# VH-VL binders against Leucyl/phenylalanyl-tRNA--protein transferase (aat), part 2

Target 1, 210 residues: Leucyl/phenylalanyl-tRNA--protein transferase (aat), of Deinococcus radiodurans (q9rtp4)
Amino acid sequence: MLAHMPAARTFLQHPDPLTREIAEGYAGGSFLMDNGDGLRWYGVPGRALVPLTEDAGLHVARRMRRELKHFRPSVDLAFDEVIAGCRGHLPGSPERDGEWISDELVEIYQHLHTTGLAHSFEVWQGDELAGGVLGLALGGAFIAESKFHRLTNGSKAALIHLAEHLDRQGFALLDAQIQNPHLATLGVYEVTDKEYRRLLRRALALDVEL

## First folded at step 1 (VH-VL)

Design G0C9 (framework fv_gevokizumab)
Fold by ESMFold2-Fast, scan of step 1:
Structure G0C9 (fold): chain C 210 residues (1-210), chain A 122 residues (1-122), chain B 107 residues (1-107)
Amino acid sequence: as target 1 above (210 residues)
Amino acid sequence: QVQLQESGPGLVKPSQTLSLTCSFSGFSLSTSGVGVGWIRQPSGKGLEWLAHIYWDDDKSYNPSLKSRLTISKDTSKNQVSLKITSVTAADTAVYFCARDFYEGDYYSLDYWGQGTLVTVSS
Amino acid sequence: DIQMTQSTSSLSASVGDRVTITCRASQDISNYLSWYQQKPGKAVKLLIYAASTLQSGVPSRFSGSGSGTDYTLTISSLQQEDFATYFCQQYYSYPYTFGQGTKLEIK
C-alpha cells in the first residue's frame, strides 16, 4: 500500500471520506463484498492475477482472437448498465458473477464512480452491450470486481480487451481476486497474499490513466 | 559483495540545490526487482525515507518533500542521484543510500552506505 | 502515513541478558517489517526482514517475531558488540516509515 503515491494519492487523500476509506482498503490488498453477512473486507491466500500480455502469459485461443475483432471496447460509457449486468438485472444477461453486489454496494459503486475510483469497461457488438467489467482503477492497478456477458464470449472478450487496454495505458496489475476455471483458461494465475501486496505497491506508484 | 557509497558537497547554502550521488558495486540496476533508495538522519534524530528508484525507472518520493526531490539513475555507471531544491537548515542531516527490493525475496533496504554529512549553513 | 512506535527510547542491559525491543504499527503491515542496527560511525545494518527472517551473516542470538501491528526483536544473550540503536521499519506502504529507535545502553 502506497498511500501517498501520485496516482493512488488522489483517492487515498480524497476529501470524500467514503472514497478515502474504500481506496485505503483496496490499497491494503483487501476487497469489499457482501456475502449475506453485510459489507465485509475480504482477502484470499491465493490472489488471481490476469496477465496483461500474451508474453506475460495471457492465453487467447485462436478462435477467441478472431472473435475479439467483433467486439468494440469502451470505458465508462454504460456504468449503470454494467452494474446491472453484473447483478444479472440487465435484460438478456444469462450469467452473473455479482450476486454479492447488494443494493448498498450499488450505491457505493455509483458514488465511487462520481469521485473517479470506480469504472466500467464495456465491449459492444454494433449498438448492443455484449459484456463488461466493473472495477476500481487505483494507480497502475485495476481491481476487477465483477464481469458479465449478454452475447456469447462477451465477458471473456471484455477481460481480454481490458488487459490489452491496460497494457497500452501503462498499468502493471489486473486483479481478478478469486481464481475459477474460466479465468484459468485465459492464463490467470495465483500469487500468495504477500506477493500480491508487493506487486500492488509497485502498481500504486504508477501515474497512469484508464 | 554489495557496497554503496554516498558523495555530496558537505556544505550547502540556504536556497541552493543539494546534489547527492550513490555509487555502488556488487549488484546491477538492470536486475529485475532491484532498486536504490535514499534515507536521511538529522543529528540525534530518527531516520526519514526520501525516495527510491527501481530497475525499470519506477520512482517514488516522500510526499512531504516530493516537490523538492528528483531521483535519477545511470545504470551503466552503477550510480543513483538525488537532488533536493531550495534547501534550508532543516535539511542538515547525514544522507544514506541503500539497496531496495520490490520482488524476489521479502527484502527492503538490505545494504546501506556509510552516510555523507550535509550541513546547510550560510 | 503509517506510524511506527517503539515503546522504549532507551534501555539498559548487561552482557548475557535477554533483551526484547517492541515496535507497533498504526495499522496491519502484514509482516512487511525490518529491524536495523545502527552503531556510531558505522553503516546501518539489516538484522531481520519479513518480521522474522534473519539476514545472512547476522548472529543467531537475534530473532524477530510478531504479526499484524505488533512486532518484537529479541536478543537472547546480549554481547558487548550489541550495544547500539535499533530501528524498526515498515515497507508495507509508501512512504516507508521508521520507529524512533531504541538505544541499548550498557548498565
Scores: ipSAE 0.000, ipTM 0.413, lowest interface PAE 20.4, mean pLDDT 84

Design G0D4 (framework fv_gevokizumab)
Fold by ESMFold2-Fast, scan of step 1:
Structure G0D4 (fold): chain C 210 residues (1-210), chain A 123 residues (1-123), chain B 107 residues (1-107)
Amino acid sequence: as target 1 above (210 residues)
Amino acid sequence: QVQLQESGPGLVKPSQTLSLTCSFSGFSLSTSGVGVGWIRQPSGKGLEWLAHIYWDDDKSYNPSLKSRLTISKDTSKNQVSLKITSVTAADTAVYFCAKGYRYSSWYKAFDIWGQGTLVTVSS
Amino acid sequence: DIQMTQSTSSLSASVGDRVTITCRASQDISNYLSWYQQKPGKAVKLLIYAASTLQSGVPSRFSGSGSGTDYTLTISSLQQEDFATYFCQQYYSYPYTFGQGTKLEIK
C-alpha cells in the first residue's frame, strides 16, 4: 500500500523522524526558518504564490522568453552547489536570498535530500551553473525555499523554468512564501493564510513527481 | 534583554556631516538574520525611515536621501553608525535606531527601539 | 512611495472606552502592517505586526484587523497608560512609510 499512497503521505508516514516532522510542519502551512533567533516555524499573512503558466498570470517578457532558450534546466544535478549558491558561498554569486540558511539548516536540507523531500532545480549556460532554486516537493506542492543567480537573469530563468516544469508534471502550487518587487514582476501574487491552507490541502492530495 | 541607545552631537552646523552611533546589547550583528535600522522624527511630525544594515553588511537606503546617507557597522563593538552629509535645518529631528530582521516582511520590520537622540542643525 | 493615512490626527477618550484608530494605504499592502505606540521621551513600542498579530508582552485589550488597504487598531477598554500617539507602518515595500500618527488624549 505504501507504493500506492499519494506522494505527500509517503513523507508524512516516513520512517525517518526528521523527514516526518518537517513534512508535517510544511503540510500544515508553515515553513522553517532561522531569522536570527534560532530555528522556528513561520507563517505569513500574505502568502506569495508563483503562477505556473502565463494563462494563470505568470509574466514572461518577450526579451526574457528569448533569453530563456540560453538556459538549460535540470533537477537534482547540483544539490550542494545550489545550497552554497543560495548562501552566497559560490564564487561570483551576488544573491543573498538564502543567508538565513544556517549550518544546521544545511545539514537538515542535505538529510531531507537523501529521503527525497528536498530538491534542487538548476539552470545552466554551457557547463556553468547560472542559477537555481532550493525547495521541498510535497504532493503537488513545491515550496521554493531560496533562489540564487551567478549569471544575469539566472534566478529569474530558474524560477520560470521551474514553474513550466511543475506545470508539465501536474503540480498545483509553487510557493515562494514572501512577495518582493523582483518576484512581483513575474506575476507572483498573494493569498491569505486561510486560502493558502485550502490550496495546499488540495495540492497535497496529488500524486505527482518532480 | 535587548536594548539600543543612540548618541550624536546634539548640535551640528549647516553643510557639515552629521554622525550618529547606535550602541546595543542583548543581540549581536554576528547573528544571521538580524539588522539595525535608523528612523527619524522632526518635532511635531511623523516618522521617516532612513536606512538599515544587516548582519552580512547588506544595506538599504531611503531613495529620497540615499546620496547623503552612509550606514556602517562594527560587529565587535555592537555598534551601527549613520552619516548624513551636507545637513540643513530640515535634518533637525530626533533620531532613533531599532532592531530589524533580514526578512522583516515575513515577521516584522522593527521590534525594539532606542529612546532617540535629538539633533539640531543650527548656526 | 506607498502613502499611509490615519483618518484622525487627534482623538479624545475616557478610561473604559472602546477606541478605534484607522489606517489606509494608497495601495494593497497584503497585511504587511505594524502598529506602534509612542509616549513623550520614551522608546517607540511595537504593539501589532502583520496587521493582527499581537507582540509578546502587549496587553490583550489591543487588537488589529483589516486587509488590503484598510486597517484598524482597537483598544477594547482604555486604560490610563494608553494615552499616547499611535502610528501605523507598511513594510510591504521600500521605502518603509508611516502614517502621520493619531494622538489619543484624555477627555
Scores: ipSAE 0.005, ipTM 0.475, lowest interface PAE 12.3, mean pLDDT 85

Design G0E4 (framework fv_gevokizumab)
Fold by ESMFold2-Fast, scan of step 1:
Structure G0E4 (fold): chain C 210 residues (1-210), chain A 126 residues (1-126), chain B 107 residues (1-107)
Amino acid sequence: as target 1 above (210 residues)
Amino acid sequence: QVQLQESGPGLVKPSQTLSLTCSFSGFSLSTSGVGVGWIRQPSGKGLEWLAHIYWDDDKSYNPSLKSRLTISKDTSKNQVSLKITSVTAADTAVYFCARGGIAVAGTFYYYGMDVWGQGTLVTVSS
Amino acid sequence: DIQMTQSTSSLSASVGDRVTITCRASQDISNYLSWYQQKPGKAVKLLIYAASTLQSGVPSRFSGSGSGTDYTLTISSLQQEDFATYFCQQYYSYPYTFGQGTKLEIK
């Protein structure tokens, strides 16, 4: 039952005003963040996108391929723990220097999880949560808000498994918002804001399930 | 073009060690992400996964049989071998080898087991 | 270990029928599920992997669906060559486990 997610227009026309407002903001190409001056909508001139396949440019190092078989993926099994991990609040998780996921934003994500917009993607090593991604699934787009690791390579394993999962499910877009050196090693590339909005509009038309 | 072929003794006495060989062509076990596994099927019964070996020589075993199983490879000969110690009548089955691996991005094929051998019958009898 | 249960061990059908075979995992396997066809005297054949992706060379009348714990193999218009035993298999975690099999027999 919970495995079937609504199409993008279901969130854009959702009876819950908060879900509708947040879905509209992301559908327009913006992302929500609290940088210490309150909740605000942000955009970037160069948007970071993760290729879903190696053919599309995803780079998976030889040693990383060896490690991937030790990580088991899941969807929505540990939503609150993934949020805590992204905030640096799990034992063994790196402490963030400056936290953009405020208490208000946690409450928003928890609410959006109940309406089906917000999701967690986990990777496990044995019974231990090794890493994960917090994001929003809107049509054929997955907006990866934050990620974390507790075990070596857990964050990279989570992102690679997520890309593979999204490709299999028919998603068109994996959005990481802002480029960084670690993402660059995986083949993450930048597109202009104009091009991002074109890709997003096409992805939003897809009727796919996480 | 990809083919796997099992070979074994056909008949083994209880308490002895069963040795099976999988010979393959059309791919290399040095290719990143590739693995070869063993599966068995007793007459009229279901499929039971036994063990897998990967390009990096990493090995996975069915926990219920792990103490009796040894999987190994010879990449230069395109062969994977499985040994089962202390066999009993319960080990009577058709033994298959199959190409498999792990999912690594959408262009990678080797998750699940995409090509299987024809199987070799092993009977454990006194 | 993850247990895989197919709802029936045997099913009778006629050529031209729409046939549905179901498979349930004891826990969420995140679409890490394959469907296999086994015919007497032939190699086991992979039909579908990742729950819904058709293996190259497999006829389009075969399709897979489902998510989480519940998965389905559908044959839209059964052909004579489709009478066989069908197995689901999870490859989410070790040990890999199979369903007990569903044998399609002529009605």
Scores: ipSAE 0.000, ipTM 0.498, lowest interface PAE 12.5, mean pLDDT 84

Design G0E5 (from G0A2 with heavy chain D100S T101P S102L L105S R106Y Y107G E108F D109Y; framework fv_gevokizumab)
Fold by ESMFold2-Fast, scan of step 1:
Structure G0E5 (fold): chain C 210 residues (1-210), chain A 124 residues (1-124), chain B 107 residues (1-107)
Amino acid sequence: as target 1 above (210 residues)
Amino acid sequence: QVQLQESGPGLVKPSQTLSLTCSFSGFSLSTSGVGVGWIRQPSGKGLEWLAHIYWDDDKSYNPSLKSRLTISKDTSKNQVSLKITSVTAADTAVYFCARSPLGYSYGFYYFDYWGQGTLVTVSS
Amino acid sequence: DIQMTQSTSSLSASVGDRVTITCRASQDISNYLSWYQQKPGKAVKLLIYAASTLQSGVPSRFSGSGSGTDYTLTISSLQQEDFATYFCQQYYSYPYTFGQGTKLEIK
């Protein structure tokens, strides 16, 4: 029976209390952040969403399309290295979206990885980790918590490959939480909190796997 | 509709150069993300990928055969050509050309439409 | 090179049967796998790409599943026209490689 339950129910009904608590928070449309005063649940009036396909609005420049073939994607091959990259702790990683990731959050993400809620998505050039995305997979929603690059275009390549992977697996949402100018160049758009919660509820009903 | 057709010699002598042409319709290699590759199949054996060319003239070759292979395109004629030097009996096979759409897998390719194949026999 | 293994070179079945053909990669290929059908004297036909996406025009009785290193092509109710050789291909890592093929024969 358990193997036929929707993916979101697996975590919302999980025997591990921490996994259930975190899954419930994200299922409600909030995200965890430590903004210097401890861990708190946050929401935003304009939620940043990444289109999964070019037809849906993802912008892949012609030169970027050529570069994508130099990156090999993977799932969960280098989880701890991806966290370190997001925190700015890997040599040559200048993009540090996850400097807000405290030691407490590292322990939480590592725990959630063991229960299957937290994941890493990597892109490689040969044996070198070029970039990656740290996130949570809940139903048909992927919440991208942070990303990094070590090689030129590594973070963009990771996000574009992730979007394509999610579309192929039947996911409905790729959530980047907060808009920035770099994300805007890829076609990332904002929806209201009300719209986000509506889209999220539909995504959570999907029985898909990363 | 997409259609590909191979043409080449039916017979080639050992040590000679084999030249193959793929003529296609229903798409253009000026379209971003599209490519054409060559695959061969010896009698009763499996498929072996040989070479690939993208719309931007980026070329890939099977490393085991790279020194003998040259792939090129003529976008205005809707043609892709493959040249194999110093042929031996091991090059006897049916040679296919096939389109790679690239659309759903950025930088990675599979083959969505294939030609009928052309038999090449290497014999003295 | 990534090696693609189709452990069954030949499989006998009857019309109406559920048929399963397997393909194993020597390393994780992240669903960058396609399935092809080859009939004697005809062009090779793409059935499935990205492990589970059905090519347009291919009958719905064909489906693909799997992840990581292990992949499966399923024909839910075999038809007379389905007797053919089936090949898997990985396109995750260069050079791209094919399985040796599984020939589906009339029982």
Scores: ipSAE 0.005, ipTM 0.522, lowest interface PAE 12.5, mean pLDDT 86

Design G1A15 (from G1A3 with heavy chain G100D D101F E102G Y103E S104Y F105S K106Y Y107G G108Y S109D; framework fv_gevokizumab)
Fold by ESMFold2-Fast, scan of step 1:
Structure G1A15 (fold): chain C 210 residues (1-210), chain A 124 residues (1-124), chain B 107 residues (1-107)
Amino acid sequence: as target 1 above (210 residues)
Amino acid sequence: QVQLQESGPGLVKPSQTLSLTCSFSGFSLSTSGMGVGWIRQPSGKGLEWLAHIDWDDDKSYNPSLKSRLTISKDTSKNQVSLKITSVTAADTAVYFCARDFGEYSYGYDAFDIWGQGTLVTVSS
Amino acid sequence: DIQMTQSTSSLSASVGDRVTITCRASQGISNYLSWYQQKPGKAVKLLIYAASSLQSGVPSRFSGSGSGTDYTLTISSLQQEDFATYFCQQYNSYPLTFGQGTKLEIK
């Protein structure tokens, strides 16, 4: 059973019922979305994974490597602003029609942040929030729920800095769920649902911290 | 709309310093992600990248020539300059400047718009 | 430094032909490869970036493919204006390096 895995036990056996329920769903390979008809668990046949290092296949253009130095990374410094950015609700952020992060999901993420399951990863230019990633850290897996940019390249800078941070911390898996053209430029690849669950199970056994 | 134009001496003597200027319009090197590179081409030969400068004054040089190259910019004048010291006949080439647009999905270290080139002959 | 090799320095073709130009890198370049066109007396033009992405304004008869170390530029139906020299360039690693060029000549 997954609840017996040491690195994931804190959340799978957490005293808070909501944290346990969400952790169990993600540990089983599903992710949570509100697609306009209520909160539901989803899965995909082809799961998008981000390589953590260039040796593993992460593609960082030479020009982008130079630009990365102008983005300062942080963890959990602006959690509510990162959620707002992912929803398209920050000044200067792209507007989104049919946002999948409902008000109910916002409350859930805020609650999971207090129990240590949900996190924000930010990148800044000076004092301005340039971009970020909202996700869950479960064992050695980081499930990137959403990302945004406010300044040019902020979203990709956030994802690249996150991958490098996760590698330094000993994580094994960075899950982007669904492939898209922007992710493909970074070397994101797809695995079958069966292979994803195998990789996830191994990651859940790792005792690492964000 | 976007244009780059090289200017140089046309003729330079061996051992002298070659100075080149790239003047451009339709974009600014104060814009994040923007850069300008210098590329040369000897007659009937391939292209050789020389140097690059971007919006934040970050400079890159071809290691084979680094000791002889200096790239600089004047953002207010929309100009990028390249100096090559101690020239020889091997430096005879057409010299191009080109825009290097640093977007993740487009134009990063790909040169999307080039100048017409300026011929430099090193001869005594 | 990554060496870029275009095995054919010149290639003869006729209008309407399918033409393929090859480029080989001395090490893996992760699809960070561009293709350029140069016509006599003209500025160099970008055709393809990221190995397979068509630059805005470039005709759809041009396409790029490949992975790892081996890449190709294909012109599906050659037109008169396509007689030019074609160069590949890697941008996976500094210094940026170009192939020696392949000249397309009228047969």
Scores: ipSAE 0.000, ipTM 0.460, lowest interface PAE 12.8, mean pLDDT 84

Design G1A3 (framework fv_gevokizumab)
Fold by ESMFold2-Fast, scan of step 1:
Structure G1A3 (fold): chain C 210 residues (1-210), chain A 124 residues (1-124), chain B 107 residues (1-107)
Amino acid sequence: as target 1 above (210 residues)
Amino acid sequence: QVQLQESGPGLVKPSQTLSLTCSFSGFSLSTSGMGVGWIRQPSGKGLEWLAHIDWDDDKSYNPSLKSRLTISKDTSKNQVSLKITSVTAADTAVYFCARGDEYSFKYGSAFDIWGQGTLVTVSS
Amino acid sequence: DIQMTQSTSSLSASVGDRVTITCRASQGISNYLSWYQQKPGKAVKLLIYAASSLQSGVPSRFSGSGSGTDYTLTISSLQQEDFATYFCQQYNSYPLTFGQGTKLEIK
């Protein structure tokens, strides 16, 4: 069972019941959403995965590669702002990706942040938060729950910087759950649920840090 | 003041190559964020995007026409050119060039200033 | 390809009317949508970008709204010079695609 994977043990054996329950759900290949009918666990037959490198299929247009240098990446510097951005509630940002993040789910993510399961990845231009990704880090897997931008290319810059950061840290899996046309332009591909669970089991065995 | 103006042959014969030039002023394709696209409109029909080129020489083409299209720029002359090979009657349209600005808009594919258009008729 | 569908190809209205033109994408486009005005014998004009941002120099009677797949252009009080064809365009993904156009005609 995935509950005994060494690299994920911190969360799968966590004394906090909520952290343990959420970690077990994600370790089993499910993801949590609120689509207006309450919190529910979801799965998909075709799971969207982001390649970590250009050699693995990540598509970074030459124009975007040049733009990436204008964005300064960080981890966990603006967690609450990243959640607000994903929900479309941050001043100056359009609603993009996180309409399913209910008030209850915000409280859950904030709690999971205090126990070390939930994280934000930010990109900045000067002192302005340009974009970010909200996700969970479990073993060598990063489950990207939602992303946003405030400045042009901020969400793409955040996702590309995140993929490069995860590769450098030794992560094996960047999970976007559900394919969409925007993600497809970056080289995001689908695997079967069976193959996803196989990849996830291998990633959970890795002892890496964000 | 930004202006774009298309030029090309009024008439081309079937199977020949159509060559179009967009001449512009008030901006440069050496400026980061600037780009120029080509859009066409057959008589009584809608708008169809053909190709785009930006300051960085990144080129994008409509997949349905990709094998027949070549876009290029001459930054020193403030010109962008489009070539369409093996033309047929279906290529009869008004051809527009328009400026795209990535940094002034949310993403670089909104067209803020358009040329007046040039009519191309494919006929024997 | 993302298909852009405007609910009508023509719409009749009178000066002073509130006019709404609708545009639907075949999939989510995250507000990467522009509205254009085309008048006979004149250059195409950008009115709205990023779904709701008014282009500089465009009269305030024009506004855009919407999210996801459904977007609208509104003219709050129609003027004589507003009789034209209006096009929506998505720029969320390539190829860039336009709606078929809505011709606004005198009632």
Scores: ipSAE 0.000, ipTM 0.426, lowest interface PAE 18.0, mean pLDDT 84

Design G1A9 (framework fv_gevokizumab)
Fold by ESMFold2-Fast, scan of step 1:
Structure G1A9 (fold): chain C 210 residues (1-210), chain A 126 residues (1-126), chain B 107 residues (1-107)
Amino acid sequence: as target 1 above (210 residues)
Amino acid sequence: QVQLQESGPGLVKPSQTLSLTCSFSGFSLSTSGMGVGWIRQPSGKGLEWLAHIDWDDDKSYNPSLKSRLTISKDTSKNQVSLKITSVTAADTAVYFCARGSDYYDILTGYSPFDYWGQGTLVTVSS
Amino acid sequence: DIQMTQSTSSLSASVGDRVTITCRASQGISNYLSWYQQKPGKAVKLLIYAASSLQSGVPSRFSGSGSGTDYTLTISSLQQEDFATYFCQQYNSYPLTFGQGTKLEIK
């Protein structure tokens, strides 16, 4: 709220105890999951980071670049639908293997959305929600919790549009948490936990808006 | 109160190794977000950053001097040491240690270099 | 390496003047910039960090502003003890780099 304070500080000193607790956990480099036995904080030795630009290593095939123009990006227009999509609960969305977003986590994300920590990034084709990303915006860091698609290339389009949007807004970090082969094809790379925490601390000092 | 004090040999011969020690009080390198860096200033010239070490034993070096520099810490003694090998007249400078980090820590409010020692003059001469 | 350039190596002023010292980075540094004061025979002092945040214990007449590549240190009403050399420094990327310094001298 103070003009000279970084944006992340408003969440780390937030009057809402839950928002403050969650912000502190993520600011420390951990992330929250429910793997079937309740909510727990996790860390990984290799953290997956998404380059924000093609010059920084983001791999966008020319065919995909043409496809991107068919998707219209937005922020926070369909938060509940994006959560449902990430859980595999939207009509036409494929069922997710290893679903970790429990009913308790849904309630937490909805609460964090009201306090401004949790956000959705959507991509549309006409009136159809084609895909999206659920995440937390903390300072100049966007921590992507989950993504989904309903239409062909929707999740890929959402992630690429998000990276480009974050770059325009002055963000420094797009965190995908855990590497997989699909993310690797887009140029996603791993850093050590120690290097991630260094990058995160720099990003948290930035006063930017999604 | 935070205090840093540099100690060094004062005079070193060309080709030898220069060893510097920074002793500090009022903070600990066991505290998350804390670090200590070394900066030097040749007579009549500007400031040049040399090396940095954080609470998690993460080390960073100026690339122009990296092959000659070794930074280390002794957390229990509140000391940080810097060694510079194969010194020449170009290494004649006032050497400072300063409390800082290689990033701004929003949780602690620390900047890279918020408190500095007085500096210790090192002359490289035959 | 990011190069930090201060617009002048020396500046003359009188007590009571509003003084402005500028610093330009060779590329964007996202407000990861500090300002330091150095007096002969004394330790270097941090004045401003994160481009505009005043260090504890520093007089309110000092302020910092700017964004991207262009940053400014302002002294609203110069005092006798403010005649010193001022350095900017970026900490956005390694290696950490300083401006060449601006010596503030009596007119």
Scores: ipSAE 0.000, ipTM 0.445, lowest interface PAE 15.9, mean pLDDT 84

Design G1B1 (framework fv_gevokizumab)
Fold by ESMFold2-Fast, scan of step 1:
Structure G1B1 (fold): chain C 210 residues (1-210), chain A 126 residues (1-126), chain B 107 residues (1-107)
Amino acid sequence: as target 1 above (210 residues)
Amino acid sequence: QVQLQESGPGLVKPSQTLSLTCSFSGFSLSTSGMGVGWIRQPSGKGLEWLAHIDWDDDKSYNPSLKSRLTISKDTSKNQVSLKITSVTAADTAVYFCARTYKVSSGSGYTYYFDYWGQGTLVTVSS
Amino acid sequence: DIQMTQSTSSLSASVGDRVTITCRASQGISNYLSWYQQKPGKAVKLLIYAASSLQSGVPSRFSGSGSGTDYTLTISSLQQEDFATYFCQQYNSYPLTFGQGTKLEIK
């Protein structure tokens, strides 16, 4: 059951009501999305998963492998900047029409960052933030909420570096929720909701750190 | 304010390349979240999605047609183009372009179409 | 691929009628469904997105409902201008797929 999972238990029994509520929703296999009608819990019949290694199916083209060397990864060094990047609010980014990360969601993510549930993963070229991923780490599962780039290939580099980092840390699951053809080129695949919940339960039992 | 207009050759010979252009106003593909897709409809038949492209030059193709399709954009001209190689009579259809509305969660996203052009008829015949 | 099936290819109705058009997905699509209206010689128009959200500028007589695999478009009091072909579209999975269409005709 969820109450006996080591790292996930920290958030499922957290004293903060918001952190507990959100952790419970994600631990149950749902994700939060504002699809134009307010925040709601969603599930999908085909859940998009990112392989953590090339052996598991992660596809990194030879040219992209060479370009990865130009990106330096980090964790939680620029959380607010990553949120701003995901919203299209960083200097040099074009305006975003219909941004889905509202001011309310920013406050929620910032709060979850203070309680340790929400994290940023960054990639840099020199000292410039090139791209990143905003997500939740729950047990051995990382739920990627949003990604962005400022420099060419920054979002792909962030996702590939994140997958490799998660594998090194002992994570079992990198969840992208919704498939698209761009993600499919990286080897992202879909599993049924039943299989996703099985994989998630196994991942939640892992006591790992980002 | 948002308007899209397709243009194409009207008639194309079998085995040739069909080139279509979508010209639009009221939005820009320099704006994050904006995209344009192509959908076709043979006479008396249903709608078939072909391809889309977004502000980041991310391209998506219908797998059944992917080897014959190339989508591109010219942001400065507010245009999106689609090329279909090696056309046959089966490619005779009305071709529509439409603005994509982005739905995103995590590192994934998907689209539906909020504004469409009137369509342009393409006939493949000698 | 997710197959989208509309129960009827054509439906006859009179002005003032309540009309329902149904759409079924071959697997669950979690409300990632839009409805479109197509009139001869005119641009296709989005009516409903996310299964039940009314697009701005669309008359309130149009509504969408459903969940899982089964979805319905309802026109509460049919107007002359509503005689058209209606398509559903799923956007839960690629490739994006449409229903075959339901042509609404004068009785």
Scores: ipSAE 0.013, ipTM 0.533, lowest interface PAE 8.5, mean pLDDT 85

